# Designs tried in a protein design chat: VH-VL binders against q0atu2. Part 149

Target 1, 119 residues: q0atu2
Amino acid sequence: MLDKKARIRTSREYRNVFEKGKRLSGRFLIIYYVENALDNNRFGFITNKKIGMAVIRNRIKRQLRAIVREYQGQVKNKHDIVLVARAGIGKSSFEGMEKDYIAIMKKAGLFARNANKID
Below, E stands for the ipSAE of ESMFold2; O stands for the ipSAE of OpenDDE; V2 stands for 0.75 times the mean of E and O plus 0.25 times the DockQ between their complexes.

## First folded at step 7 (VH-VL)

Design ua2 (framework fv_recibokibart; at its last look DockQ between E and O 0.05; V2 from the best seeds 0.00; counts 0 for: pae O 6.5 > 2, placed apart)
Fold by OpenDDE, look of step 7:
Structure ua2 (fold): chain C 119 residues (1-119), chain A 121 residues (1-121), chain B 108 residues (1-108)
Amino acid sequence: as target 1 above (119 residues)
Amino acid sequence: QVQLVQSGAEVKKPGASVKVSCKASGYTFTGYYMNWAKQAPGQGLEWIGEINPKSGGENYNQKFQGRVTMTRDTSISTAYMELSRLRSDDTAVYYCARDKYYWESLYFDYWGQGTLVTVSS
Amino acid sequence: QIVLTQSPGTLSLSPGERATLSCRASQSVSSYYLHWYQQKPGQAPRLWIYGASSRATGIPDRFSGSGSGTDFTLTISRLEPEDFATYYCQQYGDSPLTFGQGTKLEIK
């Protein structure tokens, strides 16, 4: 479970990330990221109708939250990061999502090169 | 307090249509998906479909695809399920149920009282 | 679709006894997606356990849920008269949403 303080929750917060942040696209994910003035990172998750039914979208969102939580300690601090699920993610494995997340976060310079799961 | 109040019992002939309503109160209607379930007499529960009250987007169980239509009227916080081309095995109690998201879970936290639909010649 | 098979179909016990209800999934289901509902005759289902092991509001401590993967269990440590009802498991992990066929807990 991702702590509430680590979540982007308001439309204003999302808008700020989209307007001021950088964008990178992976195979299954697009990330928008921008520095914040906090001591912690905040994550947002977007799953649109292209992903599938609500039950699927919500499952994907939960899986992404789990992935983010597992690697939370490996992400550079003071960032707002929005994960946007791409259409193909609905057919991907959890491991595939995880791999894509790690790859894109490393490309963004937000992950350490030796990033791994945190139990 | 959250309440889901459904319309009264219906008696229909085979081939007819029935439209059941579910009026929500005690919460922001457009903020939660609404589900519908079927329970035949003495049988278990079967998921029919869901609707996003905000957008009107709906998704159905393939079993009911082509015969079910879910709609909503946001002005009166009411969801509707219409089932067409009724047959005897459509005789059942139909329930509306609200989605609840809590942490990583998603479940039905509130249910309507049910609507009995009887299909007989 | 994910098929949930509950066992036994009917469980006849007396007040004070321990009840164990099983729900087996045809494929692995995350604990976050497995729930239990109680239903009494003439009433709507009521959320009982969510996320495999979390009691809904107002649910007594004698009820507990456990399990992971494909095997889930609802346990009633000491049956009370009001506990006799039908219990359904449900998965919210994949479409279509599905329920078990139910276990009827009846008084012996």
Scores: ipSAE 0.019, ipTM 0.691, lowest interface PAE 6.5, mean pLDDT 91
Fold by ESMFold2, look of step 7:
Structure ua2 (fold): chain C 119 residues (1-119), chain A 121 residues (1-121), chain B 108 residues (1-108)
Amino acid sequence: as target 1 above (119 residues)
Amino acid sequence: QVQLVQSGAEVKKPGASVKVSCKASGYTFTGYYMNWAKQAPGQGLEWIGEINPKSGGENYNQKFQGRVTMTRDTSISTAYMELSRLRSDDTAVYYCARDKYYWESLYFDYWGQGTLVTVSS
Amino acid sequence: QIVLTQSPGTLSLSPGERATLSCRASQSVSSYYLHWYQQKPGQAPRLWIYGASSRATGIPDRFSGSGSGTDFTLTISRLEPEDFATYYCQQYGDSPLTFGQGTKLEIK
């Protein structure tokens, strides 16, 4: 699980990322990211309302948290990053979500240069 | 009453640069992404890129990467798109268009009137 | 990138007729990210249908959108003179954002 200091928790923190960050869209995910003034990264998760019913959205959120946890040691420090699950994500495989995450994070310059081959 | 008003037509020579402006009114300028699109004469639409007017963060279509710069001035609610090293196939109408903040929408609800840029010898 | 292919390229019909405009994506696109615009000569595009099937504000109910996966359709049940224009589909189901090449709907 992500520890408390690695989580974006408040509405104000989420809004800061949306308002001040860059947006990059993949097939299943949109990420918003901005440099922070902390000693660490923080992650936030939004399951898109158009994905489906709550049980599906909760499953997606748990899968995305697992993906982020797996790769968090490879993420460039001092960033707030919000992952937004897109409407089509409910039909993706876990591997599809992982590949999309790796590709987007690489495009954003937030991953180590060889991170995409680890998975 | 949302309105996007673009700068006037430009005539340029190959190798020059052009900077098109898009002045926004009737909404909170920093609450929406500003996008730019190209339409060559008699042709369809091509997305150039977007800018977050609050932060200045941009994302460009790879086709235009290296030749396009998007900026803005929040004090006058104006976005800018500069295209450099102009070629004859850059002759087109250039549109600004706003993208609603809601990330699921990702469509352009209001467009500027367009700016004709002509690149000729 | 996702290529949107519209057909037919040009559609010649008379007022009162039914029009069917097709947009085919090279890869599956969630309907939420498939949109339609109308453009008349000398004018900017106008949002017409969003999310594959939702009409933009003020768009008459003779316009309907449908489709999923790779196949999307814009239907005009009974053409009016003001409906003759070029229609573009647009996707942002994957980056980069792309438009179809357009279907020109002409008066016959």
Scores: ipSAE 0.179, ipTM 0.773, lowest interface PAE 5.6, mean pLDDT 88
ESMFold2 (binder alone), look of step 7: mean pLDDT 93; pTM 0.947

Design ua3 (framework fv_recibokibart; at its last look DockQ between E and O 0.78; V2 from the best seeds 0.00; counts 0 for: pae E 4.4 > 2)
Fold by OpenDDE, look of step 7:
Structure ua3 (fold): chain C 119 residues (1-119), chain A 121 residues (1-121), chain B 108 residues (1-108)
Amino acid sequence: as target 1 above (119 residues)
Amino acid sequence: QVQLVQSGAEVKKPGASVKVSCKASGYTFTGYYMHWAKQAPGQGLEWIGEINPKSGGENYNQKFQGRVTMTRDTSISTAYMELSRLRSDDTAVYYCARDKYYWEELYFDYWGQGTLVTVSS
Amino acid sequence: QIVLTQSPGTLSLSPGERATLSCRASQSVSSYYLHWYQQKPGQAPRLWIYGASSRATGIPDRFSGSGSGTDFTLTISRLEPEDFATYYCQQYGDSPLTFGQGTKLEIK
């Protein structure tokens, strides 16, 4: 599980990322990202009713957290990153989500050059 | 009322650069992403990229990557699109368009009137 | 990228007739991210249908949008003279954002 310090938790923190960050849209995810003044990355997750019922949304969040956790050590430091789950993600496989995450993060240039777990 | 007013027509030679402006009014400029689209004569629409007016963060269509630069001046609620190394196939009407939501349907509810850019020797 | 193919390229009809415009996506697109725009000569595009089936503000109820997956349709139940224009579908289900090549609805 993601460390508490690695989580975006407040509305203010989310707003900061949305307003001051960049975004990239993938098939299943939109990522919003901005540099922070910390020594660690923070991740936020947004799921809305467009994805489906609460059970589905919670499942998606768990899956996205798992993906982020798996690759967090390879992400460039000092970033706040919000993952917005897009409609249709509920019908995707975990591997599909992971692939989309990797692709979008690569496009954003958020993976460290020495990353060794990137497909 | 929301309005997007673009700069006037441009005539450029190949290899030159053009910078089109889009002045927004009637809403909080920094609260909505601004997009740019290209429409060649008699052709359809092509997405160029988007910019966050608040941060200046931009995202471009790879087709235009390396030749397009999107900027903004928040003091005058104006977005800019600069296209460099112009060639004949860059001749088109360029539109700015406001993104309805940050992370919802992502459609364009308001458009500029368009700016004709003609590239010819 | 997701390619949107509209058909037909040109549709010639008379006022009062029913118009059916198709937009086919090269891969599945959520209905939330499929939109339609109307454009008349010399004018900017105007939002017409959003989320595949929702009419934009001020759009007459003779217009309707439907579809899911890869097939979407814009229908005009009874054409009015002012409806003759070019219609574009647009998706942002994946990057980059793309448009169909348009269907020109012209008067017969």
Scores: ipSAE 0.629, ipTM 0.898, lowest interface PAE 1.0, mean pLDDT 93
Fold by ESMFold2, look of step 7:
Structure ua3 (fold): chain C 119 residues (1-119), chain A 121 residues (1-121), chain B 108 residues (1-108)
Amino acid sequence: as target 1 above (119 residues)
Amino acid sequence: QVQLVQSGAEVKKPGASVKVSCKASGYTFTGYYMHWAKQAPGQGLEWIGEINPKSGGENYNQKFQGRVTMTRDTSISTAYMELSRLRSDDTAVYYCARDKYYWEELYFDYWGQGTLVTVSS
Amino acid sequence: QIVLTQSPGTLSLSPGERATLSCRASQSVSSYYLHWYQQKPGQAPRLWIYGASSRATGIPDRFSGSGSGTDFTLTISRLEPEDFATYYCQQYGDSPLTFGQGTKLEIK
């Protein structure tokens, strides 16, 4: 799947997820998610100044992108998903962010059944 | 300014349902999440769940899952909470409360006056 | 779920005294997600302190909040008659949203 195709890019696309979707809070992340009319998933990422300096926020965003890419094949298709980094995420490791992502995506029902099997 | 006005007190029998309303004024109703909380007599507060008033998307406390339904009517800026299969321990004051739409501190800056629901055999 | 335990359950003090109300979380909570409400009998709760330390609009500066991790406090530096009420802490550092059981601050 193409990186550009899997991105939520415009303000209108982000607004649609926030306005039409559901939200669930984890320890380090909030996800907003809604079904889309596409044949694929799209992901958006938000950090804000409460997390820290721009260098830190950009590092966190890159780490979250890497986590999403690792698990994207396990995510049910046809969803727009926005990950919002919570203020406490600066205290987390990469592994902590990853575990939180897995837990919240499972709680949201966004992982396919038997996602860890060969597929 | 901002106001949340709830429906009046109700007396119900065990096994019945109750639907409490919360009418919003003084702000853009669809711009804020609406939450509901329970306070049994002489007890503390317990969160029931939330609804996105624009989409109708809801998220319930697992304790109430299967018995609670949250809805809204945006044309009259009103949120509803329906609790079914009432038991005597559902006797409580039920509050609606407003939450900021974005950014995520998730606190309640305005509350309704509360609705007493009494479940009596 | 994150359990918030408030202590003491009842705090009996006189006007003019200093009050310290404790809220302890069963798991770490970012201070941004820890809030305090005041409730008087027959009334709805009112937002008092948000983000552990920020006063809501119109709240006197004799009220201050502090804490991080699992331990949070609400301090009233000099009690006024109108301050006697029940205070609840609340978190949404993790789902579900939970409240403490309350501390009733009453006149001795």
Scores: ipSAE 0.306, ipTM 0.795, lowest interface PAE 4.4, mean pLDDT 88
ESMFold2 (binder alone), look of step 7: mean pLDDT 93; pTM 0.948

Design ua4 (framework fv_recibokibart; at its last look DockQ between E and O 0.84; V2 from the best seeds 0.00; counts 0 for: pae E 4.1 > 2)
Fold by ESMFold2, look of step 7:
Structure ua4 (fold): chain C 119 residues (1-119), chain A 121 residues (1-121), chain B 108 residues (1-108)
Amino acid sequence: as target 1 above (119 residues)
Amino acid sequence: QVQLVQSGAEVKKPGASVKVSCKASGYTFTGYYMNWAKQAPGQGLEWIGEINPKSGGENYNQKFQGRVTMTRDTSISTAYMELSRLRSDDTAVYYCARDKYYWEELYFDYWGQGTLVTVSS
Amino acid sequence: QIVLTQSPGTLSLSPGERATLSCRASQSVSSYYLHWYQQKPGQAPRLWIYGASSRATGIPDRFSGSGSGTDFTLTISRLEPEDFATYYCQQYGDSPLTFGQGTKLEIK
């Protein structure tokens, strides 16, 4: 569902966000974000082995992609954004991840006009 | 080998500002976030905020938003915290502390020695 | 924000005794984001236990951490004179990062 042009795809692209970006931590997610030189946003997703086995990590990635896709039209353009799943996220509901995403994106100022009215 | 050395004690009047420095050595300065914390006399620790030393991007504890500015100079591996419109309850020791660059654990493995800032008439 | 409440505020014990320090969170915190620091008078804090139970480099085996959810414990199995200090727990399970108010472990 998330377009190929809206994905962070390479290790170099991920490293750029971590090295040059800002970060904000939520309950289940950390976001790293930086302005890019494109006309669009790109999203990346990271889980690590401490979260659980690969099937669990892949399920979480799918859920986060679905959340990002749902709200992507409300995100300010020209940003590379990496979502990092925190340890313990495997016990969160989809709704918990979604609320955490919305809260973090509002705090980061990444939602376009009327961002505070989401929810 | 990792070392964070802070600037010396400061005495200030209410309404003034103070700028504390934190010079890093023994590691790649731009590879770790720099954090600042406050410890009032006889009290516990309070997180002020952080800066990404590579980009200069910062995030502050909302309690300090509007009065704190964090900067850095990568050419001399030094981070700075400036606190403005000082008041008497800003009297405290201020620490810089390094946190691991990567997500996951988010703890402070090395701390500066602290800088005492005293605000009095 | 997550409030960490440490108890007791002061713990007076003798060398050789067992110490148990409590840190309670106002909401659940993944153990990976719960950490402990030791601070002696006139010194900066030092990382002591990270991820609730992992000892930092050079920390003696008599120190152990445990807990999950809202209830975390630092245990010193047999106190040595050098262990008397203030201990802080810290969380970053949610923003902002917060510390407990500390437990002062002092010699009786």
Scores: ipSAE 0.330, ipTM 0.809, lowest interface PAE 4.1, mean pLDDT 89
Fold by OpenDDE, look of step 7:
Structure ua4 (fold): chain C 119 residues (1-119), chain A 121 residues (1-121), chain B 108 residues (1-108)
Amino acid sequence: as target 1 above (119 residues)
Amino acid sequence: QVQLVQSGAEVKKPGASVKVSCKASGYTFTGYYMNWAKQAPGQGLEWIGEINPKSGGENYNQKFQGRVTMTRDTSISTAYMELSRLRSDDTAVYYCARDKYYWEELYFDYWGQGTLVTVSS
Amino acid sequence: QIVLTQSPGTLSLSPGERATLSCRASQSVSSYYLHWYQQKPGQAPRLWIYGASSRATGIPDRFSGSGSGTDFTLTISRLEPEDFATYYCQQYGDSPLTFGQGTKLEIK
């Protein structure tokens, strides 16, 4: 799991990303991202009722955290990034989510083009 | 009431640039993304890009990447779209449109009246 | 990108008739991100249906939207003279945002 220092946790922190950052919409995810003044990246995750029941939302959140963790070391430093799960993500496979994440992060310029899965 | 008022019609020559403005009122300007769309004569709509008025962060349709620049002046609640290296096929009505919400409902609930840009030799 | 194809291109009907407009997506789009706009000549588009099936504020109940996946429909149960216009579907299920080419509903 992501370290606590790598997580966006407060409403203020989320608001800061939404207000001061950029957004980019993918198929299953919308990412909001902004540079921070830290030495590490922080990630936030948002799932709403449009995704499905609480059990589904929690599952999606766990999956997204897993994906983010796998590629954490390849993301440009000093960014706060919020992942917003879009409607329909609940019907996607884990691989589909991962593919979408990689694609959108590359499009945002937050990933190196040669980013690979890290185990 | 929410209003988006755009600048007047423009006539430009090929290779020139045009900058269209969109003044917002009736709501918190920085609270909603501003989008721009293109509609060629007798044709449909094409999304150009969006800007976060709060941060100035923008995303462009790749088709317009490199020729479009979106900016804003929060002091006067005005968004701008500049299109450079104009071609004849850039002749169109350009609209600004507000997002309904940041991520839940990505549709345009309010539109500007449109700005005709004519590109001709 | 997701291509939206509307059909028919032109629909000629009389007041009182039922109108059915189709919007087909090149790939699946969540209903939450499929919308319809009405546009009359010389005017800006106006939000009409959002989330595939929700009428925007002030839209008469003779208008309805339905569909899922790749097939979406806008239906007008009984056409009124003011309903004759061009209707566009729009998706934001994936970037970039795209519109259909429109269906022109004209009076017969």
Scores: ipSAE 0.542, ipTM 0.885, lowest interface PAE 1.2, mean pLDDT 93
ESMFold2 (binder alone), look of step 7: mean pLDDT 93; pTM 0.947

Design ua5 (framework fv_recibokibart; at its last look DockQ between E and O 0.12; V2 from the best seeds 0.00; counts 0 for: pae E 3.7 > 2, placed apart)
Fold by OpenDDE, look of step 7:
Structure ua5 (fold): chain C 119 residues (1-119), chain A 121 residues (1-121), chain B 108 residues (1-108)
Amino acid sequence: as target 1 above (119 residues)
Amino acid sequence: QVQLVQSGAEVKKPGASVKVSCKASGYTFTGYYMHWAKQAPGQGLEWIGEINPKSGGENYNQKFQGRVTMTRDTSISTAYMELSRLRSDDTAVYYCARDKYYWEPLYFDYWGQGTLVTVSS
Amino acid sequence: QIVLTQSPGTLSLSPGERATLSCRASQSVSSYYLHWYQQKPGQAPRLWIYGASSRATGIPDRFSGSGSGTDFTLTISRLEPEDFATYYCQQYGDSPLTFGQGTKLEIK
């Protein structure tokens, strides 16, 4: 589980990311990201009703948190990042989500070029 | 050199199943997703799904959901696409195509030679 | 799903001429996820342009890709005989992945 300090928790924090951040869209995820004034990254997760029932949305959130946690050490510091789940994510595998996350984060330049990634 | 070699042409009756293989060589099989695409005669390309050869995780086009099963045998670097409950409109050339795993951008950089599946009574 | 519509369906030109192929998306697609493939009769597709504007390895510089949002273009500055084929655009930015219906570039 992500530490509390690594989470975007308030509406104000989310609004700041949406209003001031950059937006990138992947297959299953949309990310909003902006620099913060902290020494750590913070992540937020949005799963709206178009994804599916609450049980599905909660599953997706858990999976996304797991993915973010797994690669947290490879993300450039000092960023607030909000992950918005797209409608199709409910039918995707965990690996599909992971692949999409990696791709979109690299597209955003949020992963270090020399991150521990292997083919 | 990267190569994807698919199994030979198949002729099936409606209601039957077909399993097409795609043997990979020249690269680390588990390091790249494998996609499958359908091309009906004289038509364009349609994405069927993908599989992570390392984990076995699949993602399918909803259009084929319930009829398609993608698997792999890592010991022989081979991916499989099985399509069941075949019907006439399943007649097509089926392609496997390699996609990157951790690296971007994501695209199909190598393709198999295709497998013709004919469904007829 | 994102529908990619290519135009024209068939393009008849002569060697040495300029070819312009269009790919229009039903909704915005990041250029990062827009690719082009070439396919010749009896052969598998081949990656041609990726990320809307980057040539795949070995692709001649007479080929160029451009565009953003919903409108993308593949341009061949001076057609060579080997360039006559069908070209497909593809989006990797939404599920399911989708292809355009293709533009057949044939010799006039």
Scores: ipSAE 0.702, ipTM 0.911, lowest interface PAE 0.8, mean pLDDT 93
Fold by ESMFold2, look of step 7:
Structure ua5 (fold): chain C 119 residues (1-119), chain A 121 residues (1-121), chain B 108 residues (1-108)
Amino acid sequence: as target 1 above (119 residues)
Amino acid sequence: QVQLVQSGAEVKKPGASVKVSCKASGYTFTGYYMHWAKQAPGQGLEWIGEINPKSGGENYNQKFQGRVTMTRDTSISTAYMELSRLRSDDTAVYYCARDKYYWEPLYFDYWGQGTLVTVSS
Amino acid sequence: QIVLTQSPGTLSLSPGERATLSCRASQSVSSYYLHWYQQKPGQAPRLWIYGASSRATGIPDRFSGSGSGTDFTLTISRLEPEDFATYYCQQYGDSPLTFGQGTKLEIK
């Protein structure tokens, strides 16, 4: 689970990201992101009822939190990032969600450069 | 009610730039993403990109990357699309279109009337 | 990128006939992200069907949309003179946003 400091909590915080941020869409996810004035990243998660029943939506949300937690050390600091699960995500595997997350975070320039060569 | 009114037709020479405007009325301009699309003569529609009118953050179709710039002026509720290094195949009608804010399904509920740009040597 | 292929390119029919317009995607698209627009000459496109099957405000019930996966259809049960136009499908099931090439529905 993400630390409580790394969570977007209020409706106003979510609205700030949507209104002032950039948007980038993948196959299963849309990310909204904006630089914040903190020393840390914050993440928010949205699933809608089109995905399926509550148990399915909660499973998806848990999986996305696990993916974010796994890669959070690679994310450039000082960003608020909201992951919106798209309607098609219910038919994706965990690996499919993970690959989509990695791809869109790279396209957004939100992964920090690392020592491995980048072609 | 909701209106998107675009600037008039333009005739340009190859290598020039064109800047098309799209003035919004009847809604809160900063509450909706603005998109641009191209329709060449006898062709279908092609998405150029989008801008968040509140932040100015843009996202372009790769095909137009490097030649397109989208901006806005929130004080007059107007979005702009500038296309540089014009070629003859840029001759087209250019549309602005509005999309719902926040999330899906990401379709265009209102469109501008279109701006014809003609690139002629 | 997802390519939308519409068929036929041109459909010539008379008023009163049934029209069937096809939109096929190169990859699966959730029906929620598949939309249809009508365009008449000299006019901007107009939202017609969204989410594959939902009619936009003011669209007559003779228009229906259906489909899932890669195969989507717009059907007009009984053509009226005002229905002759070009119809485009559009997807945002994956980036970039794309349109089909259009089906021109013209009077025979």
Scores: ipSAE 0.370, ipTM 0.814, lowest interface PAE 3.7, mean pLDDT 89
ESMFold2 (binder alone), look of step 7: mean pLDDT 92; pTM 0.942

